# Ledger of designs, part 7: VHH binders against Elongator complex protein 6 (ELP6)

Target 1, 266 residues: Elongator complex protein 6 (ELP6), of Homo sapiens (Human) (q0pne2)
Amino acid sequence: MFVELNNLLNTTPDRAEQGKLTLLCDAKTDGSFLVHHFLSFYLKANCKVCFVALIQSFSHYSIVGQKLGVSLTMARERGQLVFLEGLKSAVDVVFQAQKEPHPLQFLREANAGNLKPLFEFVREALKPVDSGEARWTYPVLLVDDLSVLLSLGMGAVAVLDFIHYCRATVCWELKGNMVVLVHDSGDAEDEENDILLNGLSHQSHLILRAEGLATGFCRDVHGQLRILWRRPSQPAVHRDQSFTYQYKIQDKSVSFFAKGMSPAVL

## First folded at step 19 (VHH)

Design n5 (from s3 with D109E)
Fold by ESMFold2, fold request of step 23:
Structure n5 (fold): chain B 266 residues (1-266), chain A 124 residues (1-124)
Amino acid sequence: as target 1 above (266 residues)
Amino acid sequence: QVQLVESGGGLVQAGGSLRLSCAASGFTFRRYVMAWFRRAPGKEREFVAAISRSGGYTFYTDSVEGRFTISRDHAKNTVSLQMNSLRPEDTAVYYCAADTSGYYMTSPEEYDYWGQGTRVTVSA
């Protein structure tokens, strides 16, 4: 997890707000460092994590996790992390000889609008344990990324319905958290992406938007991060609150600078 | 140079209708979320409505939902606000705003570009 980002978000693994949806989005840049941040953050917070990874391998996340101080292998072995590997599962679903129920069975179906099996997977992965003692702090759903569902032929409304059911279960009923990534295509002709991004932003407590700089690439600045608080925990504030920082991605950390204080020229 | 120019304001009786228009130039219109804000006498600007880049998603403040409709026309680079069932409390200067964040925002500080405003007066 990135300590400087925790400072900007006024949070720590020991003291994170619950019941919230965080939207991660990127435009003209790769915002996946934010996914790695939240994955390591919630694992360090001793949360039960269901990670729906639709595009990258377990190995990919595990390698980065090690650099951020978490072992995804150990977390999975002890039952803390439930990981759905979309690439591997997609091969199994498409080519399996005996057709069994699967969270991604929509890949085999003519009607691609049915995400109920994926929701049932999430609900089962995060259901409370019947034991009398809590083992995990609270449940967390991470999804990387929802834009893949659009590319696979799901409509934005179907994806938003899926997220609504997940919010009702994970955030409202179980008082856990959700973090989802959506890529912003930046194009009005990509209507499904536009609807998905706005529908998710409407439901989000916190929006982190990583975007490329208008001035282009610089060795000292890799992009800017807009942090938007939509419904902050303070009772007096109901309006959007936004802060913008430039950032530089380093080997095991990310540095943030107030806009205008960057070493980059212009 | 970016310009947003509102039109269509005027005097109308309660229960009446007006249609505001905002003409945009100097930027790639499709890349912007568009919004309407208003400033009532003696008050600060407040959010009214927003429309996504594609036009596929709209959002309204509670007090105007069901009465106002926001729309956009990419061929003409315009955004419009159809205001029906007008009330005296809708009296304000209405401003058009634009931003590239990809989603709507409700705080005026978050928008990069603003029009000069058009006055709407609703009499009892």
Scores: ipSAE 0.621, ipTM 0.856, lowest interface PAE 1.6, mean pLDDT 85
Fold by OpenDDE, look of step 19:
Structure n5 (fold): chain B 266 residues (1-266), chain A 124 residues (1-124)
Amino acid sequence: as target 1 above (266 residues)
Amino acid sequence: QVQLVESGGGLVQAGGSLRLSCAASGFTFRRYVMAWFRRAPGKEREFVAAISRSGGYTFYTDSVEGRFTISRDHAKNTVSLQMNSLRPEDTAVYYCAADTSGYYMTSPEEYDYWGQGTRVTVSA
């Protein structure tokens, strides 16, 4: 995890809120560093993590995890991390005849299919263990990224339904947290992406948006991060509060710089 | 030059209807979330409605839900607010706003561009 980001978010692994949905969004940049942050954050918080990884391999995340002081291999071996490698699984589902249900079996369906099997996978992965002592603090669902589901032919409504069921189970019933990444195409003609992004934003308590610089690549600044706190359950006129920072990604850390009138929480 | 120009405001009796329009120019309209805000006398500017880039998603403040409808026309670079069943408490200057974040926000300080506003007065 990135200590500076924790400071900006005014959180620590031992003090993190529960029952919350965090939306990660990237536009014209790679926002994967945010995913790595939260993965390592929640593992360090002793959470049980179900990670639905639809874009990268386990090895990829493991390498970065090591840099951030977390062994994904150990986490998986001890049952703390349940990892679904979407790309590998997709190949298997599409090209191999499988008799058993698979979380991504919708790929075999002639119709738009549904994400019920994926939800069941998540639910089973994060199911409380009937052991006398709670081994983990609370469950976490991490998804990287939901846009891939659209690319695979799922509709935005289906994805939003999936998220709704996950929220009900993970956030409301189990008092855990969800972190999901969506890529912002920036194209109004991509209606499905637009609907997904806005549907999720409406439900999210925290939105982290990484954006590429208008000026392009810069050695000292790699992008802009907008942090938005939302109160979706409150009818208040001013429910949103945001801060904008510039960031630089290093090998083992990310540095943040205040932009504009943003007060430094550091 | 970026411009947002509101129109359609006026005096209307309670229970009446108005349609506000905002004409956008000087920026790529389709890349922006469009929103309406309002400021009543003696009050702060408040969120009223927003529409996503594609128009596929709309958002409303609770007090106007079911009465107001936001829409956009990409061909004309306009955003509209149909206001039905108007109430005296809807009296305000209404502002059009644009944002590039891809999703709506309720805080006015988060939006990039603003119009000059159009006055709506609802009499009892």
Scores: ipSAE 0.827, ipTM 0.918, lowest interface PAE 0.6, mean pLDDT 93
Fold by ESMFold2, fold request of step 23:
Structure n5 (fold): chain B 266 residues (1-266), chain A 124 residues (1-124)
Amino acid sequence: as target 1 above (266 residues)
Amino acid sequence: QVQLVESGGGLVQAGGSLRLSCAASGFTFRRYVMAWFRRAPGKEREFVAAISRSGGYTFYTDSVEGRFTISRDHAKNTVSLQMNSLRPEDTAVYYCAADTSGYYMTSPEEYDYWGQGTRVTVSA
């Protein structure tokens, strides 16, 4: 996890808020470092994590996780991490000889729009155990990324319904957290992307937006992060508060700078 | 240079209707979230409505929901606010605003560009 980001968010693994949806989005840059941050953050917070990874392999996240101080292999072996590897699962679903139920079965349906099996997978992965004692601090759902669902032909409304059901289960019932990534295409003709971004932002308690620089790549500044705090139950009553920082990505850390300051690395 | 120019304000009786328009120039209109804010006498600007870049998502403050409709026209580079069932409490200067964040925001300080405003007066 990135300590400087924790400082900007005024949080640590032992005092993180619960019941929250965090939206990660990126425009003209790759915001995936934010996914890695929250994955390592919640694993270090002793949370039960369901990770719906629709684009990258387990190995990919494991390599980065090791650099951030977590073993995804150990977390999975001890039952802390439930990982859905979308690429591998997609191949299995498309080419299987018999059509058994699967979280990604919408990939083989002619009238795709049913994300209920994926929701059931999430619910099963995070349901409470019979012990009556909490082994894990609270459940967390991570999704990397929801834009893949649009690319596979799902409508924005179907994806928003899926997130609503996940939020009702994970955030409201189980008092857990959700973190989802959506790419901002920046194209007004991409109406589904536009609806998805705004619908998710409406439901979010925190929005982290990674943006590319207007003048392009700089050696000392890799992008800009806009942090927006929101109250999704009453967004019109609660005034939004945002802060913007420039950032530089390094091998095991990310440095953040106030706008207009020279980049610094301690 | 970026310009937002509001029009369509005026005096209207309670229960009447009015349509505000905001003409945008000097930027790529379709890449901006557009919003309307208003400022009643002696008060600060408050959020009224927003419309997403594509026009596919709209959001309204509680006091105007069901009465006001925000829309946009990419061919004319305009955003409009249809105001129905007007009340004296809707009396304010109405401002058009624009931002590139990709999602709507309700705080005035989050918007980069502003119009000069158009006055709406609703008589009892």
Scores: ipSAE 0.580, ipTM 0.841, lowest interface PAE 2.0, mean pLDDT 85
Fold by ESMFold2, last read:
Structure n5 (fold): chain B 266 residues (1-266), chain A 124 residues (1-124)
Amino acid sequence: as target 1 above (266 residues)
Amino acid sequence: QVQLVESGGGLVQAGGSLRLSCAASGFTFRRYVMAWFRRAPGKEREFVAAISRSGGYTFYTDSVEGRFTISRDHAKNTVSLQMNSLRPEDTAVYYCAADTSGYYMTSPEEYDYWGQGTRVTVSA
């Protein structure tokens, strides 16, 4: 996890708020470092994590996790991490001779609007245990990334419904957290991306947006991060709070720099 | 060089209707989330409604939901606010705003561009 990001978010693994949806998005840059941050953060917080990884492999996240001080292999072995590897699972679903229920069964259905099996997978992965011996701090759902569902032919409404069901279960019922990534295509003709991004932002308590620099790239600055704090139940009554920082991604860390007013503005 | 120009304000009786329009120029209109804000006498600017870049997502503050409708026309580079069942509490200067963040925001500090405003007065 990135200590400087924790400072910007005023949080630590020991005292993170619960019941929250965090939206990660990126525009004209790669925001995946944010996924790795939250994965390591919640594993270090001793949370039960269900990670729906729709494109990237387990080994991909495991390699990065090692750099951030987390063993995904050990977390999975001890039952802390439930990992759905989308590419591997997609091959299995499409080529099964016996068509059994599967979280990704929408890949083989003519009507690809049904994400209920994926929701049931999440529910089963995060349901409480009746014994007290395998206690985790709270459940967390991570999804990397929801834009893949649009690329696979799901509509934005179906994806938003899926997230709503997950929020009702993971955030409201189980008092856990959710973190989801959506890529902003920047294509004004991409209506489904536009609907998904706005619908998710409406439901989110925190939005982290990684963007390419407005004036172009600098070798010591890789992009900017806009942090927007939101209260979904009261978005029109209270002021949203937004802060913008420039960042540089390094091998084991990310550095952040305040975007302050220049002397010429004063 | 970006310009937003509101029109359509005026005096109307309670229960009546008005349609506000905002003409946009100097930027690629379809890349902006558009919003309406209002400032009532003695109050700060408050959020009224927003519409996404494509027009596929709209959001309204509670006090106007069901009465106001925001829409956009990419061919004319305009955003409109149809205001029905007007109440004296809707009396305000209405402002058009634009931002490139990709999602709507409810705080006026988060919008890059603003119009000059159009006055709406709703009499009892």
Scores: ipSAE 0.597, ipTM 0.844, lowest interface PAE 1.8, mean pLDDT 84

Design n5 (from s3 with D109E)
Fold by OpenDDE, last read:
Structure n5 (fold): chain B 266 residues (1-266), chain A 124 residues (1-124)
Amino acid sequence: as target 1 above (266 residues)
Amino acid sequence: QVQLVESGGGLVQAGGSLRLSCAASGFTFRRYVMAWFRRAPGKEREFVAAISRSGGYTFYTDSVEGRFTISRDHAKNTVSLQMNSLRPEDTAVYYCAADTSGYYMTSPEEYDYWGQGTRVTVSA
């Protein structure tokens, strides 16, 4: 996890709130550093994590995790981390005639289908173990990224339903947290992406939006991060609080600074 | 103009059935979770049923589970509530509601739009 980001979010693994949905969004940049942050964050918080990884391999996340002080291999071995490798699974589903239900079995269907099998996977993964001893603090669902589902032919509405059901189970019933990444294509013609982003934004308690700089990538500033706190229980005029920072990604850390303070962008 | 118009209410004997319908207009129907709430005389408005945006998921309050069925028709922009095995305690004004956030499906405060309601009276 990135200490500076924790500071900006005013949180630590030991005192993180529960029952919350965090939306990660990236536009014109790679926001995966945010995924790595929260993965390591919640593992360090002793949470049980179901990670639906649809775009990268386990090895990829493991390497970054190690840099951030977390062993994904150990987490998986001890049952703390349930990892669904979407790429591998997709290959299995598409190219192998498997008869058993699969979380990504919708890929076998002629139509868009639904994501119920994926939900069932999540539910089973995060199901409390009735062993009498609370081994984990609370469950967490992490998805990287939901846009892949759209690219695989799922409708935005189906994805939103999936998220809604996951929220009911993970956030409401199990008092856990969810973190989901969605890419903003920036394409005005991408209606499905707009529907998904809009729907998720309305449901989220925290939104982190990483954006590329208009000037492009530079050595000292890699992008800007907008942090938006949502408070649905408050009157509309007081529901949102937003701050924007610029950031620089390093090997094991991410630095943040106030927008406009970097000489590189002046 | 956003409108939710309920219909199908009326007087029915205990054990009977009614089908409520809600016609939605003035907003993008498929972006909203749709729900039914009811308010009995002297009581607060309570959650009855909800249906997800695609219609793939349905939720019910315990007291109506197995008796009521919520459905939606995207072609007609309608939400329906089939009520079977009606009981006197089901007597209420039933409201259709739409929620774009889906934050808390059972919390009426989260819903953006409401109908005027349709009265259902179940006699003993």
Scores: ipSAE 0.015, ipTM 0.319, lowest interface PAE 7.7, mean pLDDT 89
Fold by ESMFold2, last read:
Structure n5 (fold): chain B 266 residues (1-266), chain A 124 residues (1-124)
Amino acid sequence: as target 1 above (266 residues)
Amino acid sequence: QVQLVESGGGLVQAGGSLRLSCAASGFTFRRYVMAWFRRAPGKEREFVAAISRSGGYTFYTDSVEGRFTISRDHAKNTVSLQMNSLRPEDTAVYYCAADTSGYYMTSPEEYDYWGQGTRVTVSA
């Protein structure tokens, strides 16, 4: 996890709010460092984590996790982390002779648009243990990333329905948290991306937007991060407030520098 | 030079309809989320409606949902607000606003560009 980001978000693993959806998005840059931050954050918070990783390998996240002070291998072995590796599982699902039920079985159904098996996987992964004493602080769902579902032919409505059902289970019923990544394609003609991004933003308590610097300024800065707090149940009454920081990604950390006002970037 | 110019305001009786238009120039219109805000006499600006860059997502404040419709026309670089079933409480100066964040926002301070406003008066 990145200590400077925790400071900007006024949070720590010991004192995080629950019941919330955090939206991560990026435009003209790679915002995946934010996924790594939250993965390590919630593992260090002793949370039960279901990680739906739709494009990157377990090894990819494990290497970065080590740099951030967590062992994904140990977390998975002790039952703290349930990891769905989308690429590896897709090969298994497509080429199985018996066609057994699978969370990614929508890959076998070229136009099904049915994400219920994936939701049921998430629900099963995060259900409470009947032993009486809670082993984990609370459940967390991470998804990297939802734009892959659009690329695979799922409509934005189907993806938003999936997220709504996950929120009802993970956030409302189980009082856990969700963190999801969506890429902003920057293409105004990409209506499905536009609908998904706005529909998720409407439901989010916190939005972190990583943007590339398109102005041509010559600084040793890798991008800017816009942090927006929102009240999803009262968006018209509560006025959103955002702050923007420039950032520099380093091997084991990210440095942040205040920018002040957030001018338009064209 | 970025400009947003509202038009279509006026005096209308309660229960009537009015259509506001906002003409945009000086920027790439299709890259902006567009919104309408209003300022009633003696009050601060409040959010009314927003429309996404593609036009595929719209959001309305509770008091106007079902009565107002926001739309955009990329060929004419305009955003419109169709206001039906108007009430005296809808009396305000209406402002067009634009932002590049990719999703709508409800706070006026989060929008980069603003029009000068058009007055709507709804008589009881």
Scores: ipSAE 0.574, ipTM 0.840, lowest interface PAE 2.1, mean pLDDT 84
Fold by OpenDDE, last read:
Structure n5 (fold): chain B 266 residues (1-266), chain A 124 residues (1-124)
Amino acid sequence: as target 1 above (266 residues)
Amino acid sequence: QVQLVESGGGLVQAGGSLRLSCAASGFTFRRYVMAWFRRAPGKEREFVAAISRSGGYTFYTDSVEGRFTISRDHAKNTVSLQMNSLRPEDTAVYYCAADTSGYYMTSPEEYDYWGQGTRVTVSA
């Protein structure tokens, strides 16, 4: 996890709020560093993590995790981390005959698929264990890129329904947290993306938006991060609290600084 | 040059209706969430309504829900606010705003572009 980001969010693994949905959004940049942050954050918080990785491999996340002080392999071995490797699974589902239900079985359905199997996977992964002392603090669902589901032919409404069911189970029933990333295509003609992004933003407690620089590549500034706190129950009643920072991604850390403190023009 | 030009304001009696319009130019209209804000005398600027890029989502502050309707026309690069059942408390300068975040925000500070505003006065 990135300590500076924790500071900006006024949180630490030991005192993080529960029952919250965090939306990660990236536009014109790779916002995966945010996913890495929260993955390591919640593992360090001793949470049970179900990670639906649709865009990156386990190996990729593992490498970055090591840099951030967490072993995904160990986390998985001890049952703390349930990892769905979507890329690998997609290949298997598409090219191999499946005898058993698969979370991503919608990929091989001839008609409009549904995400119910994926939901069931999440629910089962984060199901409380009845035996003994609670080993984990609370459950967390991470999804590295919901936009991939759209690319795979799912409708925005279906994805939003999926998220709704996940929220009901993970956030409301189990008092856990959800972190989901959606790529903002910026394309007005992408109605599905628009629906998904707005549907999620409306129900999110925290929105982190990473944006690329208008000027392009800059050595000292890699992007802009907008942090927005929202009350989903009354999003239009209360004024959003928002802050904007510039950030620089390093090998093991991310630095944040106030907008305007960099020579780069955003 | 980026421009947002509001129109349609005026004096109206309580219970009456007005239709505000905002003409956008100088930027890619379809890539922006469009919103209406208002500032009443002696008060801070407050969120009124927003419409998503595609127009598929609309958002309203509670006080105007059911009375106001936001819409957009991509062909004309305009956003409109149909205001029905107007109340004296709706009296304000109404501003059109544009944002590239892809989702609506109720905080005005983060919106990219603003119009000069159009005055709406609702008499008792």
Scores: ipSAE 0.890, ipTM 0.950, lowest interface PAE 0.5, mean pLDDT 93
Fold by OpenDDE, fold request of step 23:
Structure n5 (fold): chain B 266 residues (1-266), chain A 124 residues (1-124)
Amino acid sequence: as target 1 above (266 residues)
Amino acid sequence: QVQLVESGGGLVQAGGSLRLSCAASGFTFRRYVMAWFRRAPGKEREFVAAISRSGGYTFYTDSVEGRFTISRDHAKNTVSLQMNSLRPEDTAVYYCAADTSGYYMTSPEEYDYWGQGTRVTVSA
């Protein structure tokens, strides 16, 4: 996890709020560093993590995790991390005969996709263990880029329904947290993306938007991050709290600084 | 040259209606969430309504919900605010704003572009 981001968010693994939905949004940049942050953050918080990875491999996240002080392999081995590798699974689902239900079986369906199997996977992964002692603090669902589901032919409404069911189970019933990333296409013509993004923003407690620089690559500034705190029950009633920072991604850390402080982006 | 030009303001009696319009130019209209804010005398600028890029989502502050309707026309690069059942407390300068965040925000500080505003006065 990135300590500086924790500071901006005024949180730490040991005192993070529960029952919250965090929306990660990236536009004109790769916002995966935010996913890495929260994955590491919640593992360090001793949470049970279900990670639905639709963009990157386990190996990729493992490498970055190690840099951030967490071993995904160990987490998985001890049952703390349940990892669904979407890309790998997609190949299996599409090219191999399936005898058992698969979380991504919608990929085999030519007509309307169904995300119920994916929800069932999440529910089962984060189901409390009936033991005399709680092993984990609370459950967490992470999804890297729900936009991939749209690209795979799922409708925004279906994805939002999926998220709703997940929220009901993970956030409300189990008092856990959700972190989901959506790519912002930036175009009104992509109505499904617009619906998904706004549907999620309306129900999110925290929104982090990473945006690329208009000037392109810069050595000292890699992008802009907008942080927004929202009350999902009445998002338009109260004034949002928002802050904007520039950021620089390093090998093991991310630095944040006030917008406009770097001459390189002026 | 980026421009947002509001129009349609004026004096109206309580219970009356007005339609505000904002004409946008100098930027890619379809990439922006459009919003209306207002500033009443002696008060801070406050969020009124917003419409998503595609127009599929609209958002309203509670005090105007059911009375105001925000819409946009991509062909004309305009955003409109139909205000019905106007009340004296709706008296304010109304501003059009544009943002690239992809979602609406009630905080005005983060919006990219602003109009000069149009005055709406509702008499008792």
Scores: ipSAE 0.891, ipTM 0.950, lowest interface PAE 0.5, mean pLDDT 93

